# Ledger of designs, part 2: VH-VL binders against f1miw6

Target 1, 251 residues: f1miw6
Amino acid sequence: MPHFAKPLLRNIITRNLFNSIKKKQCLQYLQTLRTLQYDGFTTVYFGETDIPESLVTGEDFSDGYYMPTPTWCVVHAGGSQGWVPWKYRMFLRDELCIKQEDNLFFEFCDVVKKAYGKCAIVVKERRRQDATRPKEGKETEAQAHVPSVVNLTSVTCCPEVAKSYGHKLLTLPSPYNYLNPLDSAWSSLKWFIINNRKEFCLQSVDGVYSYQYILFSDLISKGIERINLSKWRTITTKVRRWENYYLGKLS

## First folded at step 9 (VH-VL)

Design r8
Fold by ESMFold2, look of step 11:
Structure r8 (fold): chain C 251 residues (1-251), chain A 119 residues (1-119), chain B 110 residues (1-110)
Amino acid sequence: as target 1 above (251 residues)
Amino acid sequence: EVQLVESGGGLVQPGRSLRLSCTASGFTFSDYWMSWVRQAPGKGLEWVGYIYSGGSTYYAASVKGRFTISRDDSKSIAYLQMNSLKTEDTAVYYCARLSYDTDAYFDLWGQGTLVTVSS
Amino acid sequence: DIVMTQSPSSLSASVGDRVTITCQASQDISYYLAWYQQKPGKAPKRLIYDASNLETGVPSRFSASGSGTDYTFTISSLQPEDIATYYCQQYDSLPYSGLTFGGGTKVEIK
């Protein structure tokens, strides 16, 4: 069964390898990750996903007047050991909740140190150049002190904080998102929401209305619980097979 | 028939060289990582080294610098060049295929070829 | 190199007995461990991969479990054809980890 998938994956890899700079970044990432694993670091993937409220409520505003849809950001972490035993965070992503919290990453580093010892903390790169901003008067000179800090939308991930706990912060190159098992976990969570939101949605009956308040945290919590250790191992094994494939072809 | 067949074993004096060959048939050789594993008489299995489908090689510390693994995908053959042989290199040498180039466990083994290093 | 410590080195049991074999890795190998059976004069045969997954065609009396550094292989009811030497093998942090084997466990019937 894996044989027909390997030829297709190989063709995909050849096409992606045209970007020689990104190929080098991927190989460097993989070599660093595997060196850390060999040196006894536990790999933990730290990241975020956006959940628009329309996904939870099932409301369709595309037909009516434009209305901004609130979006929730979920921050969590996991790996081959399952979800980190750390209380995930939810942030409302609107004008009132544009915050990045330094102490959150500090607390995270402490939790994973206690749970797993030294960790290779992998964060997906998201610092892309904003093509919508005019750059006529601002070039790379103003960015001479580009931080070594990797920022999630909601959290600042400081390498010095990770290092103080004996961890190593590692950035996954953006073109290779399928090397991030957390993305598969987020997809599973979103499918759980779609398939179970009726239990938590506002209800209406023709001519009669009844309401059940939606408890976002309960729905999200149950969705996270459904991604158990067995599921994490399936996801992690798939990512590792991709990693080995890239290592085999790139080196 | 899916198989691996080793050849080139024999009696060799210490300090000399031998080249082992592993001929593969019945599968697409270029899709797989290949490895050599040895077993000294009466002892356990010892991994020698492997070669990725892309051609990069990795070796156990005991043979690094003395042994070289290579492959010829057009002929479906893997090679083990053994230089500066020592008496402790005496073993049955197996050629083995990893299950798929994404999983690194051995799912196909050859019959083995005996190498005896003796003065 | 990751050292695989396999125990016991040999054991003797009666037909029908439950047999357990242990492997301990010198560091966390997640669950990337396979188990092999080798009969005298023959090449090894893989029975279990990824710590607990049984190969197609392997009898259900064979099982295994474990994660991290500690792994266990079990034959629930020993049969005469199970006389062999059993090996664990890690394949964790390639390419740097290598593919190291445990020392082996020789299983005999009384």
Scores: ipSAE 0.443, ipTM 0.747, lowest interface PAE 3.0, mean pLDDT 80
Fold by OpenDDE, look of step 11:
Structure r8 (fold): chain C 251 residues (1-251), chain A 119 residues (1-119), chain B 110 residues (1-110)
Amino acid sequence: as target 1 above (251 residues)
Amino acid sequence: EVQLVESGGGLVQPGRSLRLSCTASGFTFSDYWMSWVRQAPGKGLEWVGYIYSGGSTYYAASVKGRFTISRDDSKSIAYLQMNSLKTEDTAVYYCARLSYDTDAYFDLWGQGTLVTVSS
Amino acid sequence: DIVMTQSPSSLSASVGDRVTITCQASQDISYYLAWYQQKPGKAPKRLIYDASNLETGVPSRFSASGSGTDYTFTISSLQPEDIATYYCQQYDSLPYSGLTFGGGTKVEIK
């Protein structure tokens, strides 16, 4: 009977360790962010959101045939200053290898430099899917591996590129994604899409909006535009409150 | 020492032009937005305009089309070109540094330079 | 442009008195409000930022609060060195619109 207690304890220890590491990462992120802000870096959140066709059409595919519906990836950036004066990009996630546009991040870095000067560019940490089996062995000191590259779905964010423009690239730990105001912005965008898709549809059949008849670009543009500076300020103020909370709690 | 110093103020006739300079020292000038704020004698503070690190500008309606803000990052100087001056433009003109984006307030001020527009 | 209405325009109080100044915005400015102190012949000095945060080195007798459109600045115990004009300033619309100041409140000692 005693044998069953070992796996549960291991899971608890691993969870606790994981939580501790992530907390430390969060604190480091927040401290770094604050330092950069005090040093005059403008904070810009750079990220992407997926917009599946089903979100636009309202089709509930819950019943059976997982037809892979086309998914659009929207890339943009914003912060307390509102949307960055950079044209958002849309990429279709098709079976076709989304060629990572290597130049997009350069363009972005140049634009924000021109607009704001030196920036702290914040991106979300992608869950490395491949970290399957914790190989048992070496307590390798969680050296905060500044990832050499942060890969978004459509864009590669390189710290060296950011640095070449005088920027700093920061990675937000995954458990703390709610500290990214872009998530709120994306939620707002998705809400807008759901509630306004009818107005951007040229033809509807039986309550389902055909993707072919939806002015998708206009829908996205208007959705983005709806998130005005006031809304950004509200979102970023909330995030700031959370940041302060965690700085206080984790310090 | 971190400081801003305004210069170029003086007496000018209505309709004439005047250029003010704000010399910055003690910090990386190119990293900051700069702004001009004026104060008429015995009156309150009035924002005039600001310039981004990259050179984009925004102006108060009262001066739009007449005033131009520019910067020379190599010299750490911000400028206020004032054209078509009016008597109502009489004021102490302050240059001020804008803080970072999350706290977009003035964190550094010059001592101001007096501009008097009088016939 | 966002209009900031500041009240009163002037006040006279005794040393040790509580002083209160109000600022009302024409729209919700989401706590993006600063308070400045300007002494005669000097440039303004920021005392408060983000509606309620005290600047480093500012005495604790200074405080501020508010939300939405309504904001308050308070001196808990007026001191002789506090003789100045105080200004509220919104920065909610930055960088897409102008910064605006309140009309100012001249604080004098009786």
Scores: ipSAE 0.012, ipTM 0.497, lowest interface PAE 9.1, mean pLDDT 83

## First folded at step 11 (VH-VL)

Design u2
Fold by ESMFold2, fold request of step 13:
Structure u2 (fold): chain C 251 residues (1-251), chain A 119 residues (1-119), chain B 110 residues (1-110)
Amino acid sequence: as target 1 above (251 residues)
Amino acid sequence: EVQLVESGGGLVQPGRSLRLSCTASGFTFSDYWMSWVRQAPGKGLEWVGYIYSGGSTYYAASVKGRFTISRDDSKSIAYLQMNSLKTEDTAVYYCARLSYPTDAYFDLWGQGTLVTVSS
Amino acid sequence: DIVMTQSPSSLSASVGDRVTITCQASQDISYYLAWYQQKPGKAPKRLIYDASNLETGVPSRFSASGSGTDYTFTISSLQPEDIATYYCQQYDSLPYSGLTFGGGTKVEIK
């Protein structure tokens, strides 16, 4: 039987509906964000990035062995005021495990309340392959559109925690990642790592061997520090121009 | 030549209506947000409202509910419909283009058209 | 409904003097503020955008700074061609904030 024809047609129909839903979600996000800004909420982008150890070491492990190198997850936040004045967090992430820090968001909400007052906290929607989904046997429509909790892979971002501090939690729709200034900040950090990792190596010679040590924490800390307020404002201006573009086209 | 030309100004009695036109040339009108700005005699600039390329409109509180902005992209014309005119609406009315898509400040202005509201 | 309070409303200064104009926003507008120069009988010209960035071709004697609610525009050495009225304009939380102007500052040479 021609089972291929039915999945192909369903894919085309599902794709068109998905695109329509995502456009509507983007417009709703932008309208909500701008309403909150007008109401005096400070916008803060909260997010994470992955830094594989191979990026830091420069090692190439393409020998075909069974596991990739470990990946570090950096969690931070920023906006038009620069980085939020709190210590960023780092977690070791294995491909086989998800490390969750469910009280970290509570601490974050307290810090930004003290620093800025009421905030619009923006988190990126999880990618489909990163999203927590129900088991295969429970694929009914009842599971669609459940926005009670927004999770990063390492942090649980509960709307009720944000609300308890007078904040609003917003989710940035996935296909519109260029509306997230953190993505540009993360790219700048990774570029800094690639170009400066040699300067953070300690050379140690022990008789017959030469070893190098990487001051990883210092490298990351310096990279974050180099993304100053002026850089943040350049990034947020570019994001704002994209926001205006889509507001004009979609409304 | 890139230009904006306003027309339709004149003398009108309080409570009456008047429609201004802004004819654009030398650029792709449908890509731009358009705005109206007014300047009362001897006074400063006052933003009136704007219209997105998609057609949504937004207004200053002083004119909201009385003024309506519209556009005809096929003719490259923006309109300002002014209803229930008051003497404090007396001003030179400018049509202006926003520097879209980059940001929301004004990069092209017309010469203005005078609207006088008096009995 | 963002009100821009600009001061002074007018000033007179000698050629070579330092001139300072201020704008205060009724709420935090981050850094989304532009400065315009309007000479008599002419349309306004934008000199500065995003609080501190000079437009291409604007003389370096013009500068500006500020963030949040308080903004400052400076002419370091006033020239005869700088006689004009100067306006600030916010473009913060569009579409809801509008594009409101300050009241203007008329600059004259003594």
Scores: ipSAE 0.404, ipTM 0.732, lowest interface PAE 3.6, mean pLDDT 81
Fold by OpenDDE, fold request of step 13:
Structure u2 (fold): chain C 251 residues (1-251), chain A 119 residues (1-119), chain B 110 residues (1-110)
Amino acid sequence: as target 1 above (251 residues)
Amino acid sequence: EVQLVESGGGLVQPGRSLRLSCTASGFTFSDYWMSWVRQAPGKGLEWVGYIYSGGSTYYAASVKGRFTISRDDSKSIAYLQMNSLKTEDTAVYYCARLSYPTDAYFDLWGQGTLVTVSS
Amino acid sequence: DIVMTQSPSSLSASVGDRVTITCQASQDISYYLAWYQQKPGKAPKRLIYDASNLETGVPSRFSASGSGTDYTFTISSLQPEDIATYYCQQYDSLPYSGLTFGGGTKVEIK
């Protein structure tokens, strides 16, 4: 088993070797995370994934007509304890621009406080698409500007809000997104959708027309439920191994 | 054959220093974290410290400031420098490999070397 | 430091008996626990890792379970070759928590 991890580790390391700043950020993240864990904070990963309608319907757009299909955004959280006992949220991406539920993160923070006490809430760094070319300007000491606010597509995560509930908000540096176990969970969910979507289809006949409906909510719910505690443990163990690797390598 | 071999143990007086060596063979030494574990006569196992592949070291409180772990990857050797030895440091000292690449279980052990600290 | 309390410190059982050893952590260590067997005059050998995973080549009579703070190691049918001291070990929250062993359980045959 140890031999299979070597090639994967090498491939990941080679890609990130070039950014000393990102390495430092990773190390800082890991050190902070471990400190919080040691101090009794429960680690919770909070995030979102996009589910295109095409993934659910199975429509093969192979014919090159990229019809923008509606995309659903699923927001949830999990960790070594499994899914957080917070109801996941689903949003249509087109609607997310209109109703940022300003209170969703508050609700989440309250729920995790009640469930776990003080938490280290980990979110992914949003790739600023607009990172225009860093103007060659002054090496301002990249003070690890803990971004004051991490904006997910659907949710605004505010460190001050987290703090008000006794939590700590941590931002996972973008090159190290694979250190988020939610990515594996989302992959599992998507896999479930692809393989089981037919079981959630209803047929209706109206006269000469036959209609197929997908019970999308049920499909997502069952997909999430299928990621049980055992699976979460496996995923988080893998992440922890990678964390340890970077701690050992970057320290 | 994958193995660890400790050397350098013996009888030493309190306050003196001793250096233990652990020679590794049969695996890529530089990829692994190495650790020292000791066992006093008739007692349980006690972690002493470990060294990451990157060279960072961590120690148990009982030996911190007195013991130093180092490694020479070119020679596939890990070292335990023990200074200011105490009678309580009397033990069989095991060199152990931590699980590759990132776990902190002991998956390979040497046979151990006895260190006796006595007046 | 995380303290591992192992029980019992010693036990004597007959060949074929079920043997159970427990390890309790002073805090939640999730599942980052291993079990070791140390035969007299020998180095320890890892039998279980990640609380319940059996090491390759280890007989199936050995098993373990647990989560949070409480862990159990079991020999379903004690054999003469199982005479040893058994240890639990945690590595939660590296590097700050360090590595810690339980006190050990000496297993003897009646």
Scores: ipSAE 0.308, ipTM 0.711, lowest interface PAE 2.2, mean pLDDT 86
Fold by OpenDDE, fold request of step 13:
Structure u2 (fold): chain C 251 residues (1-251), chain A 119 residues (1-119), chain B 110 residues (1-110)
Amino acid sequence: as target 1 above (251 residues)
Amino acid sequence: EVQLVESGGGLVQPGRSLRLSCTASGFTFSDYWMSWVRQAPGKGLEWVGYIYSGGSTYYAASVKGRFTISRDDSKSIAYLQMNSLKTEDTAVYYCARLSYPTDAYFDLWGQGTLVTVSS
Amino acid sequence: DIVMTQSPSSLSASVGDRVTITCQASQDISYYLAWYQQKPGKAPKRLIYDASNLETGVPSRFSASGSGTDYTFTISSLQPEDIATYYCQQYDSLPYSGLTFGGGTKVEIK
């Protein structure tokens, strides 16, 4: 009977340690962000969201045939100033065509430099799927995680590229994704899609909307446009409050 | 009633110390950040410092190293310990609550207590 | 520290006049700005928060707007009870920037 207590304790300790590390990472992120803001950097959140076709068509694939529906990836950026004056991009996540457009991040960095000057560009940390095995490794000193290259589905965010334009690239720790206002914006977009998709259908027969012909580009564009500056302010205010909460709690 | 009441002000000589108290009532004191703001006679408002709910403190450069903010959540009291007082520290000192949960606006003020530093 | 430059330092206007006060930040503070009213011999009272949100119970003649570095506070029709000093306050880059106030604007009636 004594042998079962060891795994539970290890799991608790590991969870606690993991939580401690994550908290420290969060604090470091927030301190860095606030320092940059103090130094006059404009905060811009850059990211992507997946829009599966099923979200647009409303097709309940509940009947077990998971037909991989095409998924669109939308890339954009925003912050306290609303959407950045950079045209959002849409990519089809087909296995064959994900040519990482290496130039998109350059273009983005140039646009935000022109619009805002020096920017703190915040991106989400990519969940390393492979972190299954806690390597028993050494208490590596929480070295200030030099922002690693963050690969989005269609865009590579390189710290060196950001730096070349006078920007700083920051990585938001994965457990704290809710500190990214862009996630709220994406949720709003998805909500808009679900509730307004019928209006963008070209053919309705007897009240049944054929989603075969949806003005998808217009749907996305209108959804993005509906997230106006007032909405962005609301979202960023909420995030700011959470940031302050964690600064107060973790410091 | 939600209120803040300052006490401990008075006349003090330069170089001396004074401790101000701010007693809070009508709200859950432990959930709020508390701050001190001062106003010299005929002058504007000057932020002195604040204390987080977790106890971390931050100060204006003008008082850093001389002033200390603390709190006793069990008594719902915030304190301002002022050491090495200068004539320039003469002011009405206001205790203020920062807006809940984490905005840094002043949503509740005491009536203030006058501190006069004079030889 | 973020410096808040408030203008004018004082003004005199007639009852019913429109009064405008400006506050300029030394850097972009987004919209993390509040406006306070301080009547003679009284503690300050918050009127506006988040640059444009009117506090509950504050008369509608008070309004504010702004973004980035530039902010404006307006009294649409000055009343006798509005005699006070008004202050802007920012909190953009806590904890590094502190909680800085503008220099204040004394509003008097002619």
Scores: ipSAE 0.597, ipTM 0.832, lowest interface PAE 1.2, mean pLDDT 87

